# VH-VL binders against b8ga54: the designs that were tried, part 17

Target 1, 230 residues: b8ga54
Amino acid sequence: MRVPQTIAIDGQSAAGKSTLGALLAEALGYLYFDTGVMYRALALAALRAGIDPDDEAALSELAHQLVIDVTQPTVADGRQYTVLVNGEDVTWAIRSPEVERIVSRAARFPSVRREMVRQQQLIGQRGRVVMVGRDIGTVVMPNADLKIYLQASLAERARRRAAELRSRNIDMPLEQIAAALAERDALDAHVSQPAADAIILVNDGLTPAEEVALVLNRFVYSEQALENGH
Key: E = the ipSAE of ESMFold2; O = the ipSAE of OpenDDE; V2 = 0.75 times the mean of E and O plus 0.25 times the DockQ between their complexes.

## First folded at step 17 (VH-VL; framework fv_indenebart)

Design f23 (at its last look DockQ between E and O 0.19; V2 from the best seeds 0.00; counts 0 for: pae O 9.5 > 2, placed apart)
Fold by OpenDDE, look of step 18:
Structure f23 (fold): chain C 230 residues (1-230), chain A 122 residues (1-122), chain B 115 residues (1-115)
Amino acid sequence: as target 1 above (230 residues)
Amino acid sequence: EVQLLESGGGLVQPGGSLRLSCAASGFTFSSYAMSWVRQAPGKGLEWVSSISGSGGYTYYADSVKGRFTISRDNSKNTLYLQMNSLRAEDTAVYYCAKEGDWELLYYGMDVWGQGTTVTVSS
Amino acid sequence: QAVLTQPASLSASPGASASLTCTLRSGINVGDYDIYWYQQKPGSPPQYLLRYKSDSDKQQGSGVPSRFSGSKDASANAGILLISGLQSEDEADYYCMIWDSSAVVFGGGTKLTVL
């Protein structure tokens, strides 16, 4: 069994998808790709064009006109990837407060998401990619060589989220974090479900390094790797 | 367009009850926590209550605990505030407010209604 | 329980900068909190202005001019709302807010008068 060229990672909120994705990609020399950045790129473009984040028609048109690309880091400034919009490096620009404010609104339209998925698929088709986001294994890369659904107990996820928040100097009660995560799970109950051929990875009690090692040894390099009918 | 419209305010005697409603539109209602904030005449803002997106978790100011109940019907995109045992000090304009995105565990109230006036007087 | 203290009033001239303070009670560190700011004009509901945690973690409200910005003064244990290039339309009440665990806490508000 050959090394998977395309790896899709889905999972519960705060399960550690981004961490796993980034580390796995690093280990394999692959592109780490969080699909959320493309929506941020769209939002940035919308802001620059003066397009209302509630204007579906205009946003859809814009989405079709934009060429959004994601590549391995081209600058050693701490970035995990480079985001290009029509050739312009917007890696950090998409992190502006203005973009953060409207990205959810701009990204909610099915027509926009359809186009973003199309462009995400183009990146995926290049191979040597670990893609993280929403419904990657089911919608974006349904034919990914390896699909992982990352799962963790609510308690563990709450602890992880708490640590993340502390890194931002936010102190929130663990119970409140757990409650918020539980509600998010409930909202996502009908979406972001594991692909039928996804490996369910429960990472309770695992360090990021152990998690990556497990994936590599059992599902990437081993004869126990998942056969996805390719 | 995101909109919030409060209703149900009016004149009520001390000890009476009143139920406020807030009709929401223009966003996925269930994806956002909602809050009630009141403002007594000539006074500042006072947080009253908040409810999570699903309605599973509710929070109250000490001043209204045991008397007020926040709830929501996500199928109707409506937020409610049941106010019992009303007191004169509950007299205020009551605003409903939409809180921020779920990805932000702490977020502001980025959309406010026009408010509905509650007057508690004998 | 957190307490936010704001000056009752502040006056500034058009074109000048106004600095509105939101002082947190002793014992709680302003560095641990996101500070939210709201503007309220007479006869209108409050309007969300911005959230400030740090220079790398902040959010501007919809339609809020860039002349509104947030900061913190650690020495004063206070959140700061800075309004540069003060306009006459900026005359309003301004409220700061934090989340304290599961509770929302507002400051008393500052009435800003543009002279």
Scores: ipSAE 0.012, ipTM 0.512, lowest interface PAE 9.5, mean pLDDT 89
Fold by ESMFold2, look of step 17:
Structure f23 (fold): chain C 230 residues (1-230), chain A 122 residues (1-122), chain B 115 residues (1-115)
Amino acid sequence: as target 1 above (230 residues)
Amino acid sequence: EVQLLESGGGLVQPGGSLRLSCAASGFTFSSYAMSWVRQAPGKGLEWVSSISGSGGYTYYADSVKGRFTISRDNSKNTLYLQMNSLRAEDTAVYYCAKEGDWELLYYGMDVWGQGTTVTVSS
Amino acid sequence: QAVLTQPASLSASPGASASLTCTLRSGINVGDYDIYWYQQKPGSPPQYLLRYKSDSDKQQGSGVPSRFSGSKDASANAGILLISGLQSEDEADYYCMIWDSSAVVFGGGTKLTVL
């Protein structure tokens, strides 16, 4: 029998996309990555070249000159994947606050997004990949063997976020967390929609381990999934 | 280029009031929490207050609660600290600092202003 | 007892390594905290260096050399800033910081002298 070779995970902010993606890829031996790293890599390159993140023409030209690749980890330093820009390992450099401050400005341009999507498609064509993002099942891998759209109630996402913060000894009011999540939902509503053929997974009340087991048992190894060649 | 520029420091008598301002540029001001941190002469850093990006949530060190009020005007990209009932122990350089986005799980102060000096003395 | 305790001073030679400690008071556990580190040179504001929770959960400030790294010593209940290959430019005051529930707490600072 045949298991899905390409898995697209889209979904709501703080619904657990990265956790599911990483665990699912680990169980299958697949590459995992969040496509946001492509835009962080571009932002890093723009900073190093002194390019204004609001200059669409300069950013688009830079994007076309970069070769951004994502591979299995090449260093045992806690990374989940290795990110290369023109062969340079930038895996940790793209996590800097400087990159985070400008990435949304650099990523907003359609011409930049088109080139980043083209490079994401090349990575996806290698197969054996779990790709996490906002438009993976609709734009990057419209023919992905399995498409998952994660949802959880606002209340559940706020509780999970609060628990994560408390595990770092940060006590933030639950109402503040919920308000921030609702604002991010509103910002994403017009661009992050499930693909028509995506499985909508509402994960309220599921642990990460239960969620992974559910996906594997019902959508990866099920007889229905194997019959469809997906 | 992210920049923070404090102003409004000066000499004030004990019991007096002073309002500090911090002009922000080079980033989306409303998306980030902001902090005031002070440093007394020859001493270490002391956190004073923080405010959420929207301005709806404020936090204060115990030493300043009830005397200091943090606020922001997102239309002017400006952070404020209203300081009332000032004491000699409030004498310090006051830094404006940009916190990380809490959604990205880093709450550190990644950009700091040059500071403004407050002296409380008779 | 202060929430965070740092030694007041530390000296080390150029090219050597320095280990700057940030000890949490009894009653709280370093494993539960993100430890933030800042460098301050005379006449300048503090500069963010890095955050450390674990090897898989950390952040380096932009432009901060890789010879600066974070770690923890669980038996000492301490966060650690490691500086390898010490250079004269590393001479500065170093502060650790944590969130303590709804408050922010800084350590008292360590003056690193590179002889």
Scores: ipSAE 0.423, ipTM 0.768, lowest interface PAE 3.4, mean pLDDT 89
ESMFold2 (binder alone), look of step 17: mean pLDDT 93; pTM 0.945
OpenDDE, look of step 17: ipSAE 0.000; ipTM 0.493
ESMFold2, look of step 18: ipSAE 0.375; ipTM 0.739
ESMFold2 (binder alone), look of step 18: mean pLDDT 93; pTM 0.949

Design f24 (at its last look DockQ between E and O 0.03; V2 from the best seeds 0.00; counts 0 for: pae O 11.8 > 2, placed apart)
Fold by ESMFold2, look of step 17:
Structure f24 (fold): chain C 230 residues (1-230), chain A 122 residues (1-122), chain B 115 residues (1-115)
Amino acid sequence: as target 1 above (230 residues)
Amino acid sequence: EVQLLESGGGLVQPGGSLRLSCAASGFTFSSYAMSWVRQAPGKGLEWVSSISGSGGYTYYADSVKGRFTISRDNSKNTLYLQMNSLRAEDTAVYYCAKEGDWEYLYYGMDVWGQGTTVTVSS
Amino acid sequence: QAVLTQPASLSASPGASASLTCTLRSGINVGDYDIYWYQQKPGSPPQYLLRYKSDSDKQQGSGVPSRFSGSKDASANAGILLISGLQSEDEADYYCMIWDSSAVVFGGGTKLTVL
């Protein structure tokens, strides 16, 4: 029978959305991507065109000119997906420091966000996708077959971020990490809420493997999920 | 365009003090850790000090602890290095450098200023 | 023992490749570190080239040609900067860097000569 063809994962920063999304997509053979890459692709195009990231009119016009696509990996170089701008592979170029410095400025405009969401929706319509972001289940795929909203306590998210930094031999005080996460939560609160039909998954104390197994067994392959599939 | 503009270098006697400034533009200054790195004539790069985006955490090389103080004023987009009890060994070009965004883990001094020269001589 | 060791000099022909090494001291493992690379030309500040942790976790500096790439040699406990298709403008000093707990450490630098 049918399994969910579209899976939306939203949630708090540092709650493990990307880890869950990538592992779930791998288990299902689905496309995985984080929708933030759309805004990075626009930022890259703006830099190449010499467009001021604070010029809403020019940036909105550029957004409407671009065709941004995300596909399964086309190169075996450790990527989790391939990002194309007008057919050009920009998968690694959008990770440059210059792109990262301007992406928030470019992405703040509602007209830019509307066009990026439109293009995300086109990708979602293809099905067999796990899409990760802030508003996937509410805006991008409001009819997704499965919607998950990840939560973890501030303390847990700070510990996870600290462990990631320590794995790179960066020793940042836990208090500093927690303060940065709390500030991010406050900035996100007004635009990032769970969809009414989302499953709220609190993952304090779960390993990534336990989390993936829980989702697969309870919400993808369960008797109820299979019976509801059409 | 991201720019870092150092100032405040000069000639000082041993035991003297000097304050370096670094004016930042073209990015959200408070979102990034900042560093000072120096280079003595004919020598390699030596990290001096770093400060978190909020200014709440500071780090120092052992060679400057207790003598140098890093600070920032996020309302003025300016990084500072107060250098006290200067020694001949502190003679160098001092560079201001922007570190990566911690959220994306792009740590690395990705933008550098042109440097300001400090000469400690009698 | 120095934390990072780089050869003082290296030379190679135009169009060839140069492999610059950055060896970590015993007691720490290159696999656990982000290795950062910087280029410095005479009279100029250093310029960020790239960061390498693994093939899936790396970053090219803005405007840095793809002929510059990073890798690691685990058996030598070393980070590697590969410069292929050498150009005359690649003649410069090259520094590696790591973040080691709460301190930043630079290698001593390698002067690359393109002959």
Scores: ipSAE 0.220, ipTM 0.647, lowest interface PAE 4.7, mean pLDDT 87
Fold by OpenDDE, look of step 17:
Order: C-alpha cells, then sequence, then structure tokens
Structure f24 (fold): chain C 230 residues (1-230), chain A 122 residues (1-122), chain B 115 residues (1-115)
C-alpha cells in the first residue's frame, strides 16, 4: 500500500487531534498543519491593522489581502511549523494573549472562513501534509489519501483536558470539564461529522505514541486498512 | 535513570505455568507502551507481546497467542507476563523493553532490562 | 507476516566500513517501512541504535556514535546499516526490526566480527 501523501485529521474536542497530527507528521517527515494557525494569523493582522474583530466586512477584505503560508520549521527554536504572513515570520506572534482573546470572534464569519479554506487547500495540494482542524476531511481536503476521525470517550477526553489545563496551572473539576465537552459535542453533532471514507479511530487506552504507531502500522504501512478502531 | 528489572524466571516442566515481572523506574511508566522480547539460547530476538500504556490494548506473537497474557499495574510500575501451557520452544531469556519516545518518534525499544531466564524442560 | 532476512555473519577489518543488510520478503516495499536497528554484545541485552525511514526521516539512538548510519537499497528491497570506521568494540550481533500490522518483526541477526 502506498504511503498516503495527504492526511486529514478530524475529531471530537479534546480527543487529541493536534497531538496525533504533529506526531504523525514527524514520523512521516511531513508538514504538520493545524489550520487554526491561519485564523490566528488573521487575528494578528487584524490587531495590527486596528480592525474590529466584529467587523465582518473589514475582516473579509483583510483575509483576501493576506497571503498566509505554513511550512516545515525553518528555525530550530522548538516550533512545529513556520507561519508566514505576507512573507513575515509570525510563528510566535500568533500565540500572543491578544490574539487568543479575539481569534474566535474574527474567525466566525463564513466569508472569512471561505477565504481561509481556499488558502488551506493550496497548502494541502502540495502533498506530504498532515492537516488538522475542522471539517478537513469533508471541506478542506475532501480528496485526502487518508482521513482519520479521532474519537475518545467523554471521560477520557475530560481527563486529558484536565491534564492540559493543569500544565497551564489551571485547576478545574472533571465534572465541569466533562459538562463543557458534552455541550460542545452536542453542538458539533450538527456539524463536523466524519467524512464517509474516514477511518474512525478510538484512542481510549492509547498513549500518543501508541496512536501514531497504530496508524502507521495499520493504515500507512499495512496493505489492509481498517474501517475503525483497533 | 531509566531502569527495567525482570524477575520470575526459572525451570518449569512442559505444560506448566510461569509469571514474569518487570519493575520499571526512572520514567512515567503509564505513558509508555511496554514489550516482552525473548531470545532462545544461541538464537535471535523474537517479539512476544506488547501492551499499551494504560493497558487497554494488548498484542501477541502468533507463537504465544492464547497461551501468554501480558498485563501491567501502573500503580506499581510493573509489567507482567503470564505464561501458560509452556513448551520447550519457549525456553529463552525474556527481556522487558520500553517502547517509544515522546520527544523523538522512533518507536523503537530504547530501554531493555537485563532479562530473566525461562527454561522449559521435562 | 513480514519476514526479514539477515546474513548470519559478516567480517570486516578495523577502520573499514561494514554494511549490514536486512532484506524484506517480496511483496512488501522497504520504502514503506521504518527500519530499526539494534546491537547486542555477548552477555548483554540489545541496545537500540537507530531508525531509518529516509534521509530526511531518521533518528539516532541516544549515545550512538555517528559512524552508525541507516539507508535503504530499493533494488534489493533491503534496509542497510552502515558502520564506518569500524572499531573492535563494534563486534556484536545486529538485528533489524520493523512494524507489521501492530506486530514487531525481527531479522535473524548478523554476527559482525572485527578481524
Amino acid sequence: as target 1 above (230 residues)
Amino acid sequence: EVQLLESGGGLVQPGGSLRLSCAASGFTFSSYAMSWVRQAPGKGLEWVSSISGSGGYTYYADSVKGRFTISRDNSKNTLYLQMNSLRAEDTAVYYCAKEGDWEYLYYGMDVWGQGTTVTVSS
Amino acid sequence: QAVLTQPASLSASPGASASLTCTLRSGINVGDYDIYWYQQKPGSPPQYLLRYKSDSDKQQGSGVPSRFSGSKDASANAGILLISGLQSEDEADYYCMIWDSSAVVFGGGTKLTVL
């Protein structure tokens, strides 16, 4: 079986999509591309331009003017990728608290998303990419060689989220986290469903490294592909 | 320092049972998959079994499937191998090995114990 | 199940280069697999050496000298472990390994003698 050149990863919130994507990309020598960075880049540009994150018209125009590129790391400073906006390296700038505060607002508009998807597709067309985000297998890369929908139990996702929060010095009760995740799941039930040809990967009981090993052995290197799970 | 220490090896008759243990230290045990690999006298390496970090998933070589059971107790940082219906061909040094690396993804067995000897003989 | 074939033995002189081969059975492409290599000295457990997928995708084990390197021979459908500047301490058994459908497969091993 030929090694897939394009890999799309979707999945539930807190299922570990970004982690799986990054590790798979590393294992394959591919570009890890979290599409979220493009929206962060837009938000950064908006802040610099003094554009209101609630101004759809201005944000849409800005989105069309920006040339956002994502490449493999060009600097050995711990980055997983390099993000360029009109040729400027903004890899770390897009992680500022200011950007974090407004990115959701700036990214919510359909006109903005359409342009971002267009640019995401250009990157995907280069091949040798593991792309992670929303609706990757259905909208952004509908022809991806391999589509993975990552799934995990609510309890497991809650534990993982709790660990992530603790790493940021945030303590939150598991019950509260689970409730929040359940709510998001309910909202996502109407959108971001797995592609018809996606492999459903349930990662309960797996470490990130084990997930990668599983994917590589079963879906990348194996002649036989599984439909879902182990 | 990462360390693995096997125990439980010994002499057993064909058809008998034996339980091996591997005590782990120096790393977050539950975060890594673990494996058993054996080596018959004067022979090469043979993979026996692997278990996921949480223990939720197990894998076996065809030669031991149905006879051996891999398990782990993460609260004790210990890996186990329950060997039933032992055969002469199961005679070997049994190594426990740590899999993977979270910093560099080579998924090799990067840490090995010194091994424990299992001899199956009538 | 995948089968990895290694020569039983290989001899080389100090300072020379040794090339150890790990041939995959027909039907599976070496280009699709990561090849792992281990070194085992008498009376010791195996030691991880390196992983090789491609020149742009390879990993050296911790503390492993740079004179150990991996490669592939597509024509032979084989993984290659190259030991340059051979030293007496390199005398050991060498095993290749791959993943195959969530199973681990070892080669038969090659005994390298440094003459």
Scores: ipSAE 0.000, ipTM 0.498, lowest interface PAE 11.8, mean pLDDT 90
ESMFold2 (binder alone), look of step 17: mean pLDDT 92; pTM 0.939

Design f25 (at its last look DockQ between E and O 0.28; V2 from the best seeds 0.00; counts 0 for: pae O 7.4 > 2)
Fold by OpenDDE, look of step 18:
Structure f25 (fold): chain C 230 residues (1-230), chain A 122 residues (1-122), chain B 115 residues (1-115)
Amino acid sequence: as target 1 above (230 residues)
Amino acid sequence: EVQLLESGGGLVQPGGSLRLSCAASGFTFSSYAMSWVRQAPGKGLEWVSSISGSGGYTYYADSVKGRFTISRDNSKNTLYLQMNSLRAEDTAVYYCAKEGDWEMLYYGMDVWGQGTTVTVSS
Amino acid sequence: QAVLTQPASLSASPGASASLTCTLRSGINVGDYDIYWYQQKPGSPPQYLLRYKSDSDKQQGSGVPSRFSGSKDASANAGILLISGLQSEDEADYYCMIWDSSAVVFGGGTKLTVL
């Protein structure tokens, strides 16, 4: 079995998808790609064009006109990837407060998402990519060589989130954090489900390094790698 | 367009009860925590209570604990504040406010209603 | 519990810059907190202005002019709201806010007068 060229990572909130994705990509020399950046790119373009984030028609048209590309880092400034809009490097521009303010609004339209998915698929087709986001294994890359659904117990996710909150000097009881995560899980229950051919990876008790090692040894390089019907 | 509209304010005697409502529109109501913030006449803002998206978790200022109850009906896109054992110091304009994205757990109150006035007086 | 202290009032001329401070009680580090800012004009509800954690972690409210910006003064243990190019319409009360665990804490507010 050959090394997977396309890796899709989905999973629960606070499960550590981005961490796994980034580390796995690094280990393999692949592109790490968080699909959220493309929506940020769209939002940036919308701002520049003076398009209302509530204007679906205009946003859809804009989405179709834009060529959004994501590549491996081209500048050694700490970036994990380079984001291009019509050839312009917008890697850091998409992280502006203005973009942050409107990206959710701009990204909510199905017509916009369809076009973004199309462009995401183009990137995926290049191979040597670890893609993280929403419904990657089911919608964006349904034919990915390896699909991973990252899962962790509510308690574990709560502990992880607690650590994040403490970094902001927020001391929230684990029970409260767990409740919030459970609510989010409930909201996402009808979406972001594992693909039928996805590997369910439970990462309770695993460090990021151990998690990556497990994936590499068992599903990337091993004869135990998942056969996805390719 | 995101909108919040408070109602239920009025005049009430000390020890009385009042129930405020906040009708929400223009966003996925259940995806956001909601808060009540009040402002006494000529005074500053005071946080009263917050509730998580699904209503599973509630938070209260010490000044209202045991007396006020925050709740929500996501099927009606409505936030509530049940106020019991009202005191003169509870007199204020009560605002409902939408909090930020669940991804952050904590966020600013980015949308406010126009407020509803509660007057507690004998 | 956290306490936020704001000057009661501040005056500045049109076109000038106004710096509004939000000082955190001793013992808690402003660097650990997201500082939220709100503007309130007479007879109106508060309006969300921005959230500031750091230069790389901040968020601007919808429709809020870029002349409004957040920062921190570690030496003063304070959040700062900077209004550059002060306009007459900027005359208002300004409130800072933080989350302290599961509680919201507002400052006392600053009345900004544009002379």
Scores: ipSAE 0.016, ipTM 0.521, lowest interface PAE 7.4, mean pLDDT 90
Fold by ESMFold2, look of step 17:
Formats: sequence, C-alpha cells, structure tokens
Structure f25 (fold): chain C 230 residues (1-230), chain A 122 residues (1-122), chain B 115 residues (1-115)
Amino acid sequence: as target 1 above (230 residues)
Amino acid sequence: EVQLLESGGGLVQPGGSLRLSCAASGFTFSSYAMSWVRQAPGKGLEWVSSISGSGGYTYYADSVKGRFTISRDNSKNTLYLQMNSLRAEDTAVYYCAKEGDWEMLYYGMDVWGQGTTVTVSS
Amino acid sequence: QAVLTQPASLSASPGASASLTCTLRSGINVGDYDIYWYQQKPGSPPQYLLRYKSDSDKQQGSGVPSRFSGSKDASANAGILLISGLQSEDEADYYCMIWDSSAVVFGGGTKLTVL
C-alpha cells in the first residue's frame, strides 16, 4: 500500500537497466532479475535433453514441463539471484557459451515466449520484485505499480560501454561501439516499446547513484507514490 | 556444431606471400569477432590479428603490422589473412579462432580451428 | 619484463590440486583485467577453459568441469587457475591471456605433468 510492490524496467540496450534494477532492488530489499534468464534456463534444459533448439514443438513441450524459479541469492558466490530449474540450481550453468549461442533461436518462438511469460508472471505475483527486460511493463507485469522505460542517447550509451571496456583494459573505438548499438536498436525496434503508463527516464548525465536516488525520491517514496499505493 | 577449418598454408620463401582462409560453419558468422593466433614450432601462443563482426575494425600485433591484412567475407562465412613480406620468424601453425562479441568479451577465443602450417624458409 | 609470466612447468600427483599462476608485470594491476585460461594438448588446438574478473564476473567454458576454477592473488599481482582432483587427462600446456588495450597478450605457458 505504501510503496510500489512491483517495478518493471524496460528500455534500450546499454541504457543501464540492470544497474538501476539491481540498485533499486537492493535499496528496497526486493528480488531483482533479468527475464532473459528464463530463456537461458530453457536453452540449458534443451541442450541437456538433446532437443533441437530450432524445433518449436519440442521446445514448447519442454517449456511446459519445466518449473523455472528466480529467488534471492542462496549462495554467497557473487550471484545477484538464484535460478532454479525443477529445483536444480542452474545459476551459473545458464551462462555457458553453449547456452549463449542458442538462446536467441529458442526465444524467438511465440509458444515458448507465452509459457516463459506465464512463469515470469507467477514470479511477479509474489510482489517485492524489480523485473528487468524489454516487455515487462507491456506483457509480463501490465499492472506493475511502477513502470520505467530507460533511454539514453546513442552517444551516451556508446560512451558508457566504452568506459566499461576501458575499466577492463579493452580499448575499442567509440564508433565501433556506437555502430553495434545502433544495429541492435534497429533489430529490436519493433519488439521493445514503452508501456503507455511508463515513466520515460532519459538518464544522460546521471550517475547510477543519482539515477537511483531520483527514482526512489520521485517515484517510490514521493507523496504522490505513497498516496497511490496499495 | 561450430566448426572452423583453416587452409592456405605451405612452404614459401622469405619475402613471399600467402593467403590463409578459415571456413566457418554452425554459428552466425557476422555476429562474432574473429582472430588469428599462431604458434611457432615448440613455442607458445602468439596473437596475430583480430577483426570485428562487421569487418569494419581490425587489430594487429606489432610484429605483423604493415605486412599482414585480416579480412572477412560474411556472405561466404570466411575469414582471411593475407600475409606479405614473409620472414622466417613467421613460421608457425596458424589458428583461426572465434572470439566473443565485440560488445561483450565474455567467451574469450572459445572455438579454434585445427590450424594450417606456414613454413618460411629458403 | 614480459606482460604475463607463467612458470615453465609444474608437476602434481593424480587426485591432488594444481595452482597455475599468471603474473602480470609491474605497472599494471591484476584487479583491472579479465584473465582468460586455455588448455592445449599435444597435436591439438588450444581449448578455452574459463574467464575470471571477480567472483561476480566470471565464465566457465562449455563442457569445462567445475574442478577448473579461476581466482586472483592481488598481493602477487597474479591470476590463478586451480585444477582440483587432477586426472591424467589434465596433463597439458596451460596459457593465460588478457586484453591489453587493443591487443591480445598470451603468457608463455605452463606445462602441467600429472605423475
């Protein structure tokens, strides 16, 4: 009733969704997760079962057989959440290169996405969650108490990516990074749109600390947010 | 199944040229940066060159700059290394490797070919 | 001083653990680098084992057993590959690698002998 119980964060690639989501969840004591892990979990299960990642019928059947859950970390090993498949901890296994190479193939099928969304909705119904993705506020949690759509200019997103790489001592031309981000934006344009009731947050010029403070002060703990709570 | 197959190695005189090819299959070739890594007989690994997925950006080891040119043809799923002004010290097995996406270098060079041998001698 | 220094050889018994070090030169800090590890058996190409930046930022290579793990020793300025439960098949050359700006650098390699 007093603060948003469900927070949806959508937005552009490299706009800082995961950083904002993790910091908000930490500040609120909420579960944080990126819904991409659902598709990685399915991809892992498909690999282990020898199922062709291009076989929609087999993948859909597998998706209906799996129970995928995301919880607060259960192991202090640097994870941000624990991912379970039928009770098995797969948190690190879903990050393998094999999974990465096939996840987009598995994720493109509408029947697979429908079942993954259903399971994401079950996780969201528990409340006290910050869920990050591309269609959270429109499809997964259409009734989320707070919806944020993150944007940043292409130049700012390229600069942030370049800074991240430089912090790892990788020096890539800014123009190469910008070109890759623009290509991804064009590919994603028709599937990632803000919900009609989303707050559009352009975070150019904000540090992560400033951004999370802004969200908390204006949209979580504000007088207006508290009046509109459940 | 991801596969990389190098070809074009052989015996060549100092100052000569060779063009290596690497045929790729089993993955979306244009989505990944590619590298050449060489290994002289009885020696360790030496990075030679890398190229972005689009082919727009290239990197070279100092030892090969100005002599070697990396390129790719994404329509043919093929990586190339044009080697000019070859020297005896270029004698090595040359491996083609798929590296991580330029945006995210989390895989390292996770798939390697079997290599093709270049011998530079008189 | 080479950018990455590895001991030339290491011997260990089956079932024991081996700790392979990759020391960065003075002037750079291991904490700032992703450390990549590769295994190479005679007559074969290298195989990717893992990447380690921190406990929250790491990756196991495809099919690589969990008995292979990465870490860092900040006081030694070194990346570490730990191989526990050594098996005879682990006998190989092991290379570390970093990105250093716009270049890739390999260590000289360590030949691990499992007696």
Scores: ipSAE 0.378, ipTM 0.741, lowest interface PAE 2.8, mean pLDDT 88
ESMFold2 (binder alone), look of step 17: mean pLDDT 93; pTM 0.949
OpenDDE, look of step 17: ipSAE 0.000; ipTM 0.489
ESMFold2, look of step 18: ipSAE 0.049; ipTM 0.613
ESMFold2 (binder alone), look of step 18: mean pLDDT 93; pTM 0.948

